VH-VL binders against Laminin subunit gamma-1 (lamc1). Designs and how they scored, part 28

Target 1, 169 residues: Laminin subunit gamma-1 (lamc1), of Danio rerio (Zebrafish) (Brachydanio rerio) (q1lvf0r505to673)
Amino acid sequence: RDDEGWKGKQRDDSSVPVQWSPSSGEISLISEDYFPIYFVAPDKFLHNQLLSYGQNLTLNFRIQRHDARLSAEDVVLEGSGLRVAVPLIAQGNSYPGEETQTFVFRLHDTTDYPWRPTIKHADFQKLLYNLTSIMIRGTYSAQSAGYLDNVSLVTARRGPGTPARWVEK
Key: E = the ipSAE of ESMFold2; O = the ipSAE of OpenDDE; V2 = 0.75 times the mean of E and O plus 0.25 times the DockQ between their complexes.

## First folded at step 21 (VH-VL; framework fv_tislelizumab)

Design r4 (from q3 with light chain S52D; at its last fold request DockQ between E and O 0.60; V2 from the best seeds 0.00; counts 0 for: pae E 2.6 > 2)
Fold by OpenDDE, fold request of step 27:
Structure r4 (fold): chain C 169 residues (1-169), chain A 118 residues (1-118), chain B 107 residues (1-107)
Amino acid sequence: as target 1 above (169 residues)
Amino acid sequence: QVQLQESGPGLVKPSETLSLTCTVSGFSLTEYYVHWIRQPPGKGLEWIGYIYHSGSTNYNPSLKSRVTISKDTSKNQVSLKLSSVTAADTAVYYCARLYPYWGYFDYWGQGTTVTVSS
Amino acid sequence: DIVMTQSPDSLAVSLGERATINCKSSQSVSDEVAWYQQKPGQPPKLLINDADTRESGVPDRFSGSGYGTDFTLTISSLQAEDVAVYYCQQYYKRPHTFGQGTKLEIK
C-alpha cells in the first residue's frame, strides 16, 4: 500500500506533493496559508462512473486542529465540462475533527443537501459518464494538515440489458 | 481593541522606494495576517500582498517585482517597500487584518496617503 | 486573475427605497465573496462575508446573496448614513481582487 496515485492541488492549479504515512496508511496535505489544498483522486476513480449514480462516495478524514472553516466546495466533481460541489457537512455529515470520521456523499442530483450549482438530471449523469476529477479538500486552516484514508466509490453492477449510450455534446 | 496604523513619508520622488510601516495592537501577528492594500485617488482597491507567519511572502503578481514585505513580531510591525515608484503608485495605502481561516479583511487602518511627485 | 465587475457604477436611490448593487466574477468563486462600505475619508468597512453573512453590528437592512458568478448586495430601505461607495471582493484564490466600486447616493 502507498499513496495510490493521489495528488495535491490548489485552486490556482499548482501541484502540491501528498505525504503518505506507512504507519497509519493515511495520506496528508498541509497548507502554508488560508487557501485550501485539495486531494485529487487517481485515475481508477474517474472516466465512466455512470453506474455510481445514486451510489455513495465514502471517505475517512480528519484534521490536525479542531477548528475548521468549511466551504461550499469541500468535495468537488468535474466531468463533461460541468462542475458540482458540496461542503464536507453536506447530507448529514458531521464537522471534521481530530479523530477520524467517515464521510458519505450520495452521487445524486436530488438529495436533502444538493450538489451546487443545481444542474439538470441528464447533466449530472453526463458528468459521471465522463468524470474527469474528484477533489477532496484537505486543509481547512493555515499551517494545518488534513488526513485522508479509505476512499471508496460504490458502483452498481452492470445489468444484462442494453446500456444507455451517453454522448458528450 | 483592535487597531492598525500606517505610517511613513507622504511624498516620494519618482524612481525612489516607497517605505511604510503598519503598527498593530489588540492582536498578535502570530495569530493573524496583515495585508497591504492600496487605493489610487478616486479609484478602487488593489491588493498588494502579505507575509506568512514563517516569514515567507505572497505578493500580487502585478507588483511582485517591486514589492517587499517584512515584519517585526516583537514590535507588532509589518513593513512595505515598493521600489521604482511612478505617478501610478500615488494612492492611499492601507494595512488590514485577516484571520487565517478566511479571506476577507475585518479591520483596516485609517490609511496613509503617498504621493509620487518630483 | 479573477475580475470582479460591479453594476451599476453609480446609483441614486430615494430615502426608504431599495438599493441593489450587482457583482459578477469572471469565473466561479463559489460563495467566497465579501462586501465593503467605504465613506469619504475612511477605510473600507466589512459588511458581508461568504456572500450572505452579515458582520456583527451591521443593520439587517443590508443583505447579500449569490453563488458562482453573480452576487448582489441589497439595502432594503436606504438611510442617509448609507451614502458611500460599495465594493465586492473575492477570496476564492490569489490574488485577492475587488470590484471597481458602486457609488450610492440619495436621490
Scores: ipSAE 0.836, ipTM 0.922, lowest interface PAE 0.6, mean pLDDT 93
Fold by ESMFold2, look of step 26:
Structure r4 (fold): chain C 169 residues (1-169), chain A 118 residues (1-118), chain B 107 residues (1-107)
Amino acid sequence: as target 1 above (169 residues)
Amino acid sequence: QVQLQESGPGLVKPSETLSLTCTVSGFSLTEYYVHWIRQPPGKGLEWIGYIYHSGSTNYNPSLKSRVTISKDTSKNQVSLKLSSVTAADTAVYYCARLYPYWGYFDYWGQGTTVTVSS
Amino acid sequence: DIVMTQSPDSLAVSLGERATINCKSSQSVSDEVAWYQQKPGQPPKLLINDADTRESGVPDRFSGSGYGTDFTLTISSLQAEDVAVYYCQQYYKRPHTFGQGTKLEIK
């Protein structure tokens, strides 16, 4: 009912339904097998997001109680013909569990923020200038589920639709 | 002990249906997926497909029109049928257990040789 | 379909020497590559997952590396029991595909 335009997709571009939970306000993806299913962000997170360079992509996520298998491509950004990805635990994030955790990914190209492949400073900015896809992997094992909430793409500017943060504090 | 064993006729005539059974022990088909993979003589391995716990299937597109995979969890069996066989379907057929979280195969059956000839 | 191409097709190496087998994918598969060993008359046996992670019970002389499109299986000190055909497999996209195999022999 209120998936806010989020879509579910496998790596072969096949569609998978996104579920919405009225009781928790989360969206979810349910796996039948090991093959990763991604939450695909709606247009409001895309296009010119250059002001998010050096800022955070944040999300709240939990898995159903099964062991999880992470990949090298759990969070994927595409833009300007460029593509970078990280595992879910990159940049000091904790391993996911059944309790909701906040995951934080700094949108920066230095070795402190190891997006892969490594691209140069200007190319990371070009990627964000024409952001065409944000994918957040939702499923981490067979016969399990992943629950996503509260996705925020932080920006250096104050804008009505995107949170702004002053980095002074 | 985890075991998988393929069984079925070793000789199948062209245009007929190849029918194989994989019998498993030491694990449950409600917890683990079993895939079919074949190996033509002197050639590499070709993934065929599997059946989900829901009963839906996923098949290699190259074989999809001719493949049927089913399972009977109470008998610990996964079955493969391949219709309209030709000499190109001559191979060793394996069933293999999928590692439960990822896309590789941790246990394999011994394989059964199927020859398609008149 | 993602094509996995192994090189060489055949390799002869002296006992105690290093053997190196390469696998190249037609597109990026991140680190989602497994390696299998198949001895004559036996099914494949899993050696390596996720390009570089050794399966339990696999000797330390086996190692894997790679990311993206180029992957390597290395046997640091070849032993007689290592004579086999070796296959790489990608599981990044379906259908899962295997390399054509590399036959490893003692020189």
Scores: ipSAE 0.619, ipTM 0.836, lowest interface PAE 1.7, mean pLDDT 88
ESMFold2, look of step 21: ipSAE 0.562; ipTM 0.819
ESMFold2 (binder alone), look of step 21: mean pLDDT 91; pTM 0.910
OpenDDE, look of step 21: ipSAE 0.834; ipTM 0.918
ESMFold2 (binder alone), look of step 26: mean pLDDT 91; pTM 0.912
OpenDDE, look of step 26: ipSAE 0.784; ipTM 0.904
ESMFold2, fold request of step 27: ipSAE 0.463, 0.477, 0.458; ipTM 0.798, 0.801, 0.793
ESMFold2 (binder alone), fold request of step 27: mean pLDDT 91, 91, 91; pTM 0.909, 0.907, 0.908
OpenDDE, fold request of step 27: ipSAE 0.816, 0.815; ipTM 0.916, 0.917

Design r5 (from q3 with light chain K93R; at its last look DockQ between E and O 0.76; V2 from the best seeds 0.00; counts 0 for: pae E 2.4 > 2)
Fold by ESMFold2, look of step 21:
Structure r5 (fold): chain C 169 residues (1-169), chain A 118 residues (1-118), chain B 107 residues (1-107)
Amino acid sequence: as target 1 above (169 residues)
Amino acid sequence: QVQLQESGPGLVKPSETLSLTCTVSGFSLTEYYVHWIRQPPGKGLEWIGYIYHSGSTNYNPSLKSRVTISKDTSKNQVSLKLSSVTAADTAVYYCARLYPYWGYFDYWGQGTTVTVSS
Amino acid sequence: DIVMTQSPDSLAVSLGERATINCKSSQSVSDEVAWYQQKPGQPPKLLINDASTRESGVPDRFSGSGYGTDFTLTISSLQAEDVAVYYCQQYYRRPHTFGQGTKLEIK
């Protein structure tokens, strides 16, 4: 059975098949067109994810071709009627290539971790409180493929003997 | 030396089918998409659509029931047919080259005027 | 469909002065806006892509800005050859849509 629940979508809301490999655990999107296709995250990554504020969204990704053109919206978060996005190379990530790389995106509104548009601390928290969509762009050129694995949404956690520190603006 | 040139009849009667051809040079239709865009007299631009390398198409929903786009890569031609035309289809018709892997148009043909009247 | 609304519909600007043309989208289009210049009897000419990136050969007096829903084309020090209609275009979603145009005239 498909335990991933990932879907493929274009920006005009048309559905695109996601290919899944049980043996490798990768999912992929294949494009015959210039128009980008996004991996759409399943419910386990959504809804109240406020505990991920200030933490990382991590993913493993590779592309079929070297000549990828990135956009301002390669990773997109939507929640509570708010929307923020970053290019894949945001926050110090390397340009994607044919070998799998780990990409890390801090879910934080400070200028060191710019999401666009810039929103206030409270609004970023509101977005994560009712997270309705995470989209990760899978295709970066015509007739290309993108491969996604190991998506992780880190949560804040208190450890034994270590006080959790949380602050509101 | 990228060049696009539209051709076809300038006058079409209502209810007939207009048929246009875009002939390209300086680039390959196997590497670049060509889209059709029209401009009614004194009005703005309306995107019509294009054909994928696979032969699938994507059309403006407002026109999709009446439009057919095809291409012949060996002749460097992209064709547009619009059926059941009315006066509202009077426009300058452009073919334009899509910038690689993005949705804006870096080269345009000179346009061909199609008038629908009887 | 994403509606692109330009303002003003027309403007007259004195030679050598600044012209400002605005474009507003009905929903966010990121920075995926292009600007075109169309002179009478000619096809559109691409000026700006990705909201602010000037095309090769376009004079430095043309600049673009914006992200999300609000975009601006600015022409500093207007020249006589800049008389044209200017269009914004979003390419964030299909159908790709254009603004209704802004006619720029010399005062």
Scores: ipSAE 0.504, ipTM 0.799, lowest interface PAE 2.4, mean pLDDT 87
Fold by OpenDDE, look of step 21:
Order: sequence, then C-alpha cells, then structure tokens
Structure r5 (fold): chain C 169 residues (1-169), chain A 118 residues (1-118), chain B 107 residues (1-107)
Amino acid sequence: as target 1 above (169 residues)
Amino acid sequence: QVQLQESGPGLVKPSETLSLTCTVSGFSLTEYYVHWIRQPPGKGLEWIGYIYHSGSTNYNPSLKSRVTISKDTSKNQVSLKLSSVTAADTAVYYCARLYPYWGYFDYWGQGTTVTVSS
Amino acid sequence: DIVMTQSPDSLAVSLGERATINCKSSQSVSDEVAWYQQKPGQPPKLLINDASTRESGVPDRFSGSGYGTDFTLTISSLQAEDVAVYYCQQYYRRPHTFGQGTKLEIK
C-alpha cells in the first residue's frame, strides 16, 4: 500500500506533497498557516460516478490538534463545470479531533444535505456523471496536520429495469 | 489589552529602503500572526504580507521582490523592509493582528505615514 | 488575484434610513469575506467576518450577507457615527485583497 495517487493542493492550485505513513497507512498534509490544504482524490474515484448518486462518500480522518476552523468548503466535488461543497460537520458528522473518525457524506442534492451552492437534481447527477475532482480539506489550523485514510465512494448495484437518465437541461 | 504600534521614519528618499517596526502587546507572536497592510493617500488597502511562526514569509506577489518581513519574538516586534521605494510607496502603513484560525484582521495599529520624497 | 469590487463608490443616506453596500468577487470566495469600517485618521475597524458574523461590540444595525461572489453590508438605520469608508476583504486565498471602498455620507 502507498499513497494511492492522492495529491495535495491549495486553493491557489499550488501543489503540496502528501506524506504517507507506512505504519498507520494514513496520508497526511501539514499546513504552516491558516489557509487550507486539500487532499485531491486519484483517478479511481472520478469519471462516471452516476451510480454513486444517493450513496455515500466515506472517509476516515483526524487532525493533529483539538481545535479546528471549519469552512463551507471542507469537502468539494467538481464535475461538468459544476462545483459543490459542504463543511466537514455537515450531515450529522462530528467535529474532527485527534482520534480517527468516520465521516459520511451522502451524494444527493436534497436540502437535508446542504451542498452549496444548491443545484438542481439533474445538475447534481450531471456533476457525478463527469466527476473531475474530489477534494477533502486536510488542514484546519495553522501549524498542524491532517490525516486521511480509507476513503470510499459507494456505488449502487445495478438493479433490474430501465436505468433512470439525467436531463442535461 | 491588545495593542499594535508602528514606528519608523516618516520620510524616505526614492530608491532607498523603507524600514518599519511593529511593536505588539497584549498577545504573543507565537500565537498570532502580524500582517502588514498599506493605504496610499485617498486610496484603498493593499495587503503586503506576513511572517509564519516558523520564520518563513508570505508576500503579496506585487511586492515580493522588494519586501522583507522579519520578527523578534522576544521583543514582540515584527519588521517590514521595502526596498527601492518610489512615490508610489507613499502610504499609511499598518500592522494588523490575525488569529491563526482566521483570515481577517481584528486589531490594527494606528498606522504610520511614510512619504517617499527627494 | 481575486478582485473585490464594491458598489457604489459613494453613497449618501438620510439618518435613520437603510444603507446597502455591495461587494462582488471575481471568483467564488465561499463565505470568507470580512467588512471593515474606516473613519478619517483611523485604521480600519473589523465589523463582520465570515460574510455574516458580526464582531463583538458592533451594533446590531450592521449586518452582512452573501455567499460565493455577491456580498452585502447593510446598515438598517444609519446613525451619524456611521459616516465612514467601508471595505470588503476576501481571505479565501492569497493574496488577501480588499474592495476599493465605499464612502458613506449623510444625505
């Protein structure tokens, strides 16, 4: 096992090296200041993820210290020219801490899951159909690290019948 | 009581180096960041840069080649040097406090006026 | 750089009336916007952070709103002491950038 192709990136698109711990299996990012650094998901999580609509993105995550500054863009999805994001504590998740926690995010456009900005049902599916980026904020305070592990994008089983189609309009 | 105070020469000749010091009290430079921001007469605010706790720095790209920020934590001082000044560098220079979980400035010095003139 | 553009550049409002100042960013900055008040001969004073959070001690007639690219500072009932220049600032990414300022006067 290795870093599985995960990258680090700042909001100005500058690259940051991801650290990998062979002992724990975690990847980590370290910030010198208050600006966030994001884990950028590898290609295996991207492309046509329409079957993940209504399913969960799950991840194990912890931070170095107790304190954290959350933002509206802690988890970011991009696809088909669309961008949506949620805070890490969205959808009933707890504040990150020093102990590893499992965070769960349902990939759905309903108001119960406040992906922002709000987009139409069809557009959310369009986003997933051509998913180009998943970013997970790694750092939440100055001079601190974040640790990520076991990221999973759940996909629905193909059932009997005619698959539903999204409308581009 | 949180306080920031800028100090330095109010007059600098063109091509010389502007040198200012920000002295802080009521908080620690090991906990907070101190940024430099300037304001030309009758104009808006321009962010200059700051220094990390590690001692590394981050500057506005527009000024990066001429700016040097340093600190003396034991003296509660942060310094700004701006080389090769021109009339365009005439401004009120502020130092301002930023909490490491924020991106905004909650406390400001009163500012010090620096005029570039021959 | 992210450009912050305020509108209007100047505004005259009668005492007791509502004052509205807008700030538009050249790209989305989420809710990471602050508002400052600057009176003559004084440094800027922080009023609002995270687009809508009022600082302690700031009168409740001041409010901020917005997300993404469009932000608004509102003074619900203008007071004489509110005469000042107001600035928006983004801290979404470096470099920090400010709006050009809006001069608010009494009509």
Scores: ipSAE 0.846, ipTM 0.921, lowest interface PAE 0.6, mean pLDDT 93
ESMFold2 (binder alone), look of step 21: mean pLDDT 91; pTM 0.905

## First folded at step 22 (VH-VL; framework fv_tislelizumab)

Design w1 (from r1 with heavy chain G103S; at its last look DockQ between E and O 0.72; V2 from the best seeds 0.00; counts 0 for: pae E 3.0 > 2)
Fold by ESMFold2, look of step 22:
Structure w1 (fold): chain C 169 residues (1-169), chain A 118 residues (1-118), chain B 107 residues (1-107)
Amino acid sequence: as target 1 above (169 residues)
Amino acid sequence: QVQLQESGPGLVKPSETLSLTCTVSGFSLTEYYVHWIRQPPGKGLEWIGYIYHSGSTNYNPSLKSRVTISKDTSKNQVSLKLSSVTAADTAVYYCARLYPYWSYFDYWGQGTTVTVSS
Amino acid sequence: DIVMTQSPDSLAVSLGERATINCKSSQSVSDEVAWYQQKPGQPPKLLINDASTRFTGVPDRFSGSGYGTDFTLTISSLQAEDVAVYYCQQYYKRPHTFGQGTKLEIK
């Protein structure tokens, strides 16, 4: 019931229903084949997110079955006409399983955090300045489901003599 | 050994229904998808479609209104029916196995030639 | 539908020399491209998946590269048995689409 504005889409922009799990509080996507279906983030994660540069995007995720097919484009960011992506296991994240795991993606463009295609520091910042889409791939196999929860985009916010408040949910 | 074999009539009259069967061995249709792909004489390859484990189907939009794919997992068979055929449907018809977890084809049948003519 | 356009349509290369076949997609398909070899009277045979990964049992002289819209199949040292038609295929979006083919011959 409470999908918080998350949408499900395939790569051709066709809509797929996002399911809510009252018992677990997760949202889910269900697949019949290997073609990816993505969770599409609502507006609260978008627009000017420049203060998240060098910070983490985090999410809790699990799959129904362990036979997952990863891709080069499991997490996708779009902004200012730019687009970058990474596999789900990028940046040292573990392979997804049937138990919920936390996945962490540093929003940075150095070779230690290789978003593809490689773009300049200024372009990564420009992307985050006008962030228009965050897509998190939810389905990794046929006849299966992916479950997403607790997406947070960390933002740095400082004031004189005040500790920064961190964490967006 | 993984094997796929197409069978069916080599000649089909215009406006009739083309009916082909793909018989497989060395793998289970409960775990692998089999697709139909055709190749007109001297032309490239055209994907036709397949049937999901659920029984739902996915067809090339160009053929969708005329195509029916079904399977019988206990007989290791996948069937293709193409209705209202014309000379444009003359081709070699292949069945091919989808590589597990991906969308490319690792094993192909030998192909069966279907000619549509009166 | 995503159109896959190969170039050249045909290619003649001397034995032991390098052959290069290009495939261009009408929109980005990330690395989700496969290459197939088809000899006369035979079904296609998978050579490369994910743009650059050789399939099991494929000789080292075959290699692939590319990301996005531009893809290349390279045969580093052409052998007589490599005479065939080569096809690229995208599997990024349905329907699966193939290039028109490139006929490779020996000079």
Scores: ipSAE 0.398, ipTM 0.773, lowest interface PAE 3.0, mean pLDDT 87
Fold by OpenDDE, look of step 22:
Structure w1 (fold): chain C 169 residues (1-169), chain A 118 residues (1-118), chain B 107 residues (1-107)
Amino acid sequence: as target 1 above (169 residues)
Amino acid sequence: QVQLQESGPGLVKPSETLSLTCTVSGFSLTEYYVHWIRQPPGKGLEWIGYIYHSGSTNYNPSLKSRVTISKDTSKNQVSLKLSSVTAADTAVYYCARLYPYWSYFDYWGQGTTVTVSS
Amino acid sequence: DIVMTQSPDSLAVSLGERATINCKSSQSVSDEVAWYQQKPGQPPKLLINDASTRFTGVPDRFSGSGYGTDFTLTISSLQAEDVAVYYCQQYYKRPHTFGQGTKLEIK
């Protein structure tokens, strides 16, 4: 199932159960108030994701209502004690709506709409090398659900090259 | 025009329950949230809590055990009750509007002074 | 709770000069910070939202900046009517918390 391992979380670290829709294959979250609830990615997306550097995080997402309050932290990455985030509309993405859209986020320290706070090239790789959390904001209004599906973390094939010194340590 | 107005007794005895009402106009309680915020004399602002559209509530943990917020949508009123008051609860009490898509307080009542004294 | 700490506690600035008030949060609050102006006997008035967006009707001389833990309210040219106490506030998570306030006076 696509909902396997996904959890819900609020900014106060309280846990929220994720709902599963067998008919659509979507997982969903709903909030009673205006504070966001996040989808928390399962373990298969975490740990050493260095090969995803420069690659895309993609997801299908829609909201129940057409109005949404976006934030600077709609997609959040954590690892190696570092935290970076972007709004859903970052990097050329459109505003979420009632129809499912594909959102694409390049996992790189230098983008047209950069991850915030801005961190160094080496630190971004360090973050991915020890990726501990991927959070995707699920709710954007009170009493309204958000629906997530088909999350993918693209990985590149390891080719010949000079290993980063920090990785060798 | 948007208006919020606090009302209630300005004097409450220790150990009694403080009871205030916020009457709103120019907007609907089904669309906006009304929060309670207080300010002790010469001090800063303390958030108290608010009531959801569903009727559920969220309170500041520091006051949670003593606070009750309710609403009457038909009367455009939001009420605050604070039990077991002490001198530390003496303050100007404000109700303020919050648009759920913004999350900041754009309109405030003029405030009502509540003094806790025997 | 997220602690918001303003600096300085009080500030005296000459008319027409720049006034700068700082606010630090105990943890990152992204850009979810508002600034309020409060004059004696009045409720707070919203000036800045989302750290750097002037609210409707707020004069251009007011500006906000910052992201994460460090925020700043700036009055480019102090006017007499700007004498007040200013508060920062985070709405990143519950409970909502305010800075202790900065009293701004004319030098």
Scores: ipSAE 0.847, ipTM 0.921, lowest interface PAE 0.6, mean pLDDT 93
ESMFold2 (binder alone), look of step 22: mean pLDDT 90; pTM 0.893

Design w2 (from r1 with heavy chain G103N; at its last look DockQ between E and O 0.71; V2 from the best seeds 0.00; counts 0 for: pae E 2.3 > 2)
Fold by OpenDDE, look of step 22:
Structure w2 (fold): chain C 169 residues (1-169), chain A 118 residues (1-118), chain B 107 residues (1-107)
Amino acid sequence: as target 1 above (169 residues)
Amino acid sequence: QVQLQESGPGLVKPSETLSLTCTVSGFSLTEYYVHWIRQPPGKGLEWIGYIYHSGSTNYNPSLKSRVTISKDTSKNQVSLKLSSVTAADTAVYYCARLYPYWNYFDYWGQGTTVTVSS
Amino acid sequence: DIVMTQSPDSLAVSLGERATINCKSSQSVSDEVAWYQQKPGQPPKLLINDASTRFTGVPDRFSGSGYGTDFTLTISSLQAEDVAVYYCQQYYKRPHTFGQGTKLEIK
């Protein structure tokens, strides 16, 4: 199930329970105030995700209301003491609506709509190598829900090559 | 046009309760939030808190134990009560409008001066 | 709480010259910063939101920039009516917090 291990969290680190809809398979969050609540990815998406470098993070998402207020931190990655984020509409994605859409985010330091703050490719890889958090903003309007489903972190096959210096440490 | 107006006693004795009312027009309290913010003489701005659409409240932790915010939607009024006042609570008190998830204050009342003195 | 620190505390600039005010946050606040102008006896007036978006009705000479922890308000050509105290504010996390203010005067 997609709800397995997902948590809700606010910017003040307070926990919020995630709701699950058996009929739709979606998990949802709703905020009673004007600060966002984030979906926090479970452990299976974390740790060494170096093979996801250059690959896509994909998710299905919809909102209850059409009047969404986006932010610079709608999708957030943390690892190795680094933090990067993008708006939900980054990298060619459409504005969220009441109908489920697929959102795609390339996990790379150089994109059409770059992760912020901008970091070096070595640091981006370092972030993925020790990925500790993936947060997806769930709420975009007061007293309105966001619905998340089918989150996927694409991984590449490991090819032959010399490990990076930082990986050997 | 959008308007906010603070009203209440300009003088409060120490240990008493400060009571103010913000009357709004040009917008609905069901759509926007009204916050209270104060400014001591010659000093900066301090956020006090606000009331949710549901009636729940959120206060600055520094004032939480003494602050009560309520509203009367039918009268377009939001009220502030601050108990156990001291001279440190002397300030211009503002009510300001916030649109949810915009989270900045686009319109402010003119402010009302409250002096705590015996 | 997120601490917002402005610099300088006071600034004197000649008419027609550029005025620059800086604001630093104690932690990253993304681009969720607003700038306000306050004249004596008046409430604060919103100038910039989302760090760099000029609010409706605000003259073009006002601009904002920054992301994360460092933000800047710029007045490209100072006018007499720009004499005021300016405040930055973060709305990234509660409680909302303001900078201590920068008093801008004409040199």
Scores: ipSAE 0.828, ipTM 0.918, lowest interface PAE 0.7, mean pLDDT 93
Fold by ESMFold2, look of step 22:
Structure w2 (fold): chain C 169 residues (1-169), chain A 118 residues (1-118), chain B 107 residues (1-107)
Amino acid sequence: as target 1 above (169 residues)
Amino acid sequence: QVQLQESGPGLVKPSETLSLTCTVSGFSLTEYYVHWIRQPPGKGLEWIGYIYHSGSTNYNPSLKSRVTISKDTSKNQVSLKLSSVTAADTAVYYCARLYPYWNYFDYWGQGTTVTVSS
Amino acid sequence: DIVMTQSPDSLAVSLGERATINCKSSQSVSDEVAWYQQKPGQPPKLLINDASTRFTGVPDRFSGSGYGTDFTLTISSLQAEDVAVYYCQQYYKRPHTFGQGTKLEIK
């Protein structure tokens, strides 16, 4: 199956099958209740991602029904024993709808709608140094799907060379 | 008006099966979930479980092996069966409506007291 | 299971005074906490959802706060009809769990 290694997971760590659509190239999750089910990123997005500090995580997302209620934990990052999250509307993103939208999240601790809880620059960098989980909430209502595609994690460098250095604000 | 009402026997013998019915009005079981929650005497509340629109179930792991929840949408009824009861199952049993898109309960039945005693 | 621990188990507050009830979860539940009021012989009644949002028809003397593991319910000016047992509930993950209750009475 061409889900590119994405998994589905609930907050209790139970596994949920991710569905793949050959016609649209999207992956999807559907829930039987209102507990969130998350898309869990594959290994290629994880581990040492320090070069993505100050860069963007981007994703294309849509929901089957527009009457969704967002949470504080729609996008979740875990690493080095640290955990931060944001709702989908953080950092100027629009409310999700039935049409595919691009969502952009800067991986930095100083934005207008920052990752929560607030952590220091050094801790955000530590989180990205040993990134163990990226979760993107896929379900917002019962028996209604959420669709994800085109997830990308930007780095400070595109080829060989030294990483960009971080400056504390 | 949104209403939920529990019914069933008030006394059940040990090792037998407790059987309760929740009858609802003012809303549709095709649109809303109804959960079972119990309260032992002088103690707090314990979530039991519910049945999904699909017919699959979700039960509290502590009770899962003994619980069966079903519904009859045409009769506006949700049923609870708890097998192999003991004195520890003595409680007030409530049915409650789940608030849409969230996981808290906006309307509760009056509750029915079940005593497990020989 | 996420354990919800309330404190105190009971408290007595004079009419017109402030009452504060605390609820602590064994792990983070974000803001996904509800508060219920239960009077003797009655079912629980929803007061607060999402830690701080007052449910429809609930008097504005009831307020809630908290995020993560520590939550409070506050009654700013206690009235006689507020005598009840109060429960917190997390709905962050299955199974739903409730606190053991806090009995509120008049001094």
Scores: ipSAE 0.510, ipTM 0.798, lowest interface PAE 2.3, mean pLDDT 87
ESMFold2 (binder alone), look of step 22: mean pLDDT 90; pTM 0.883

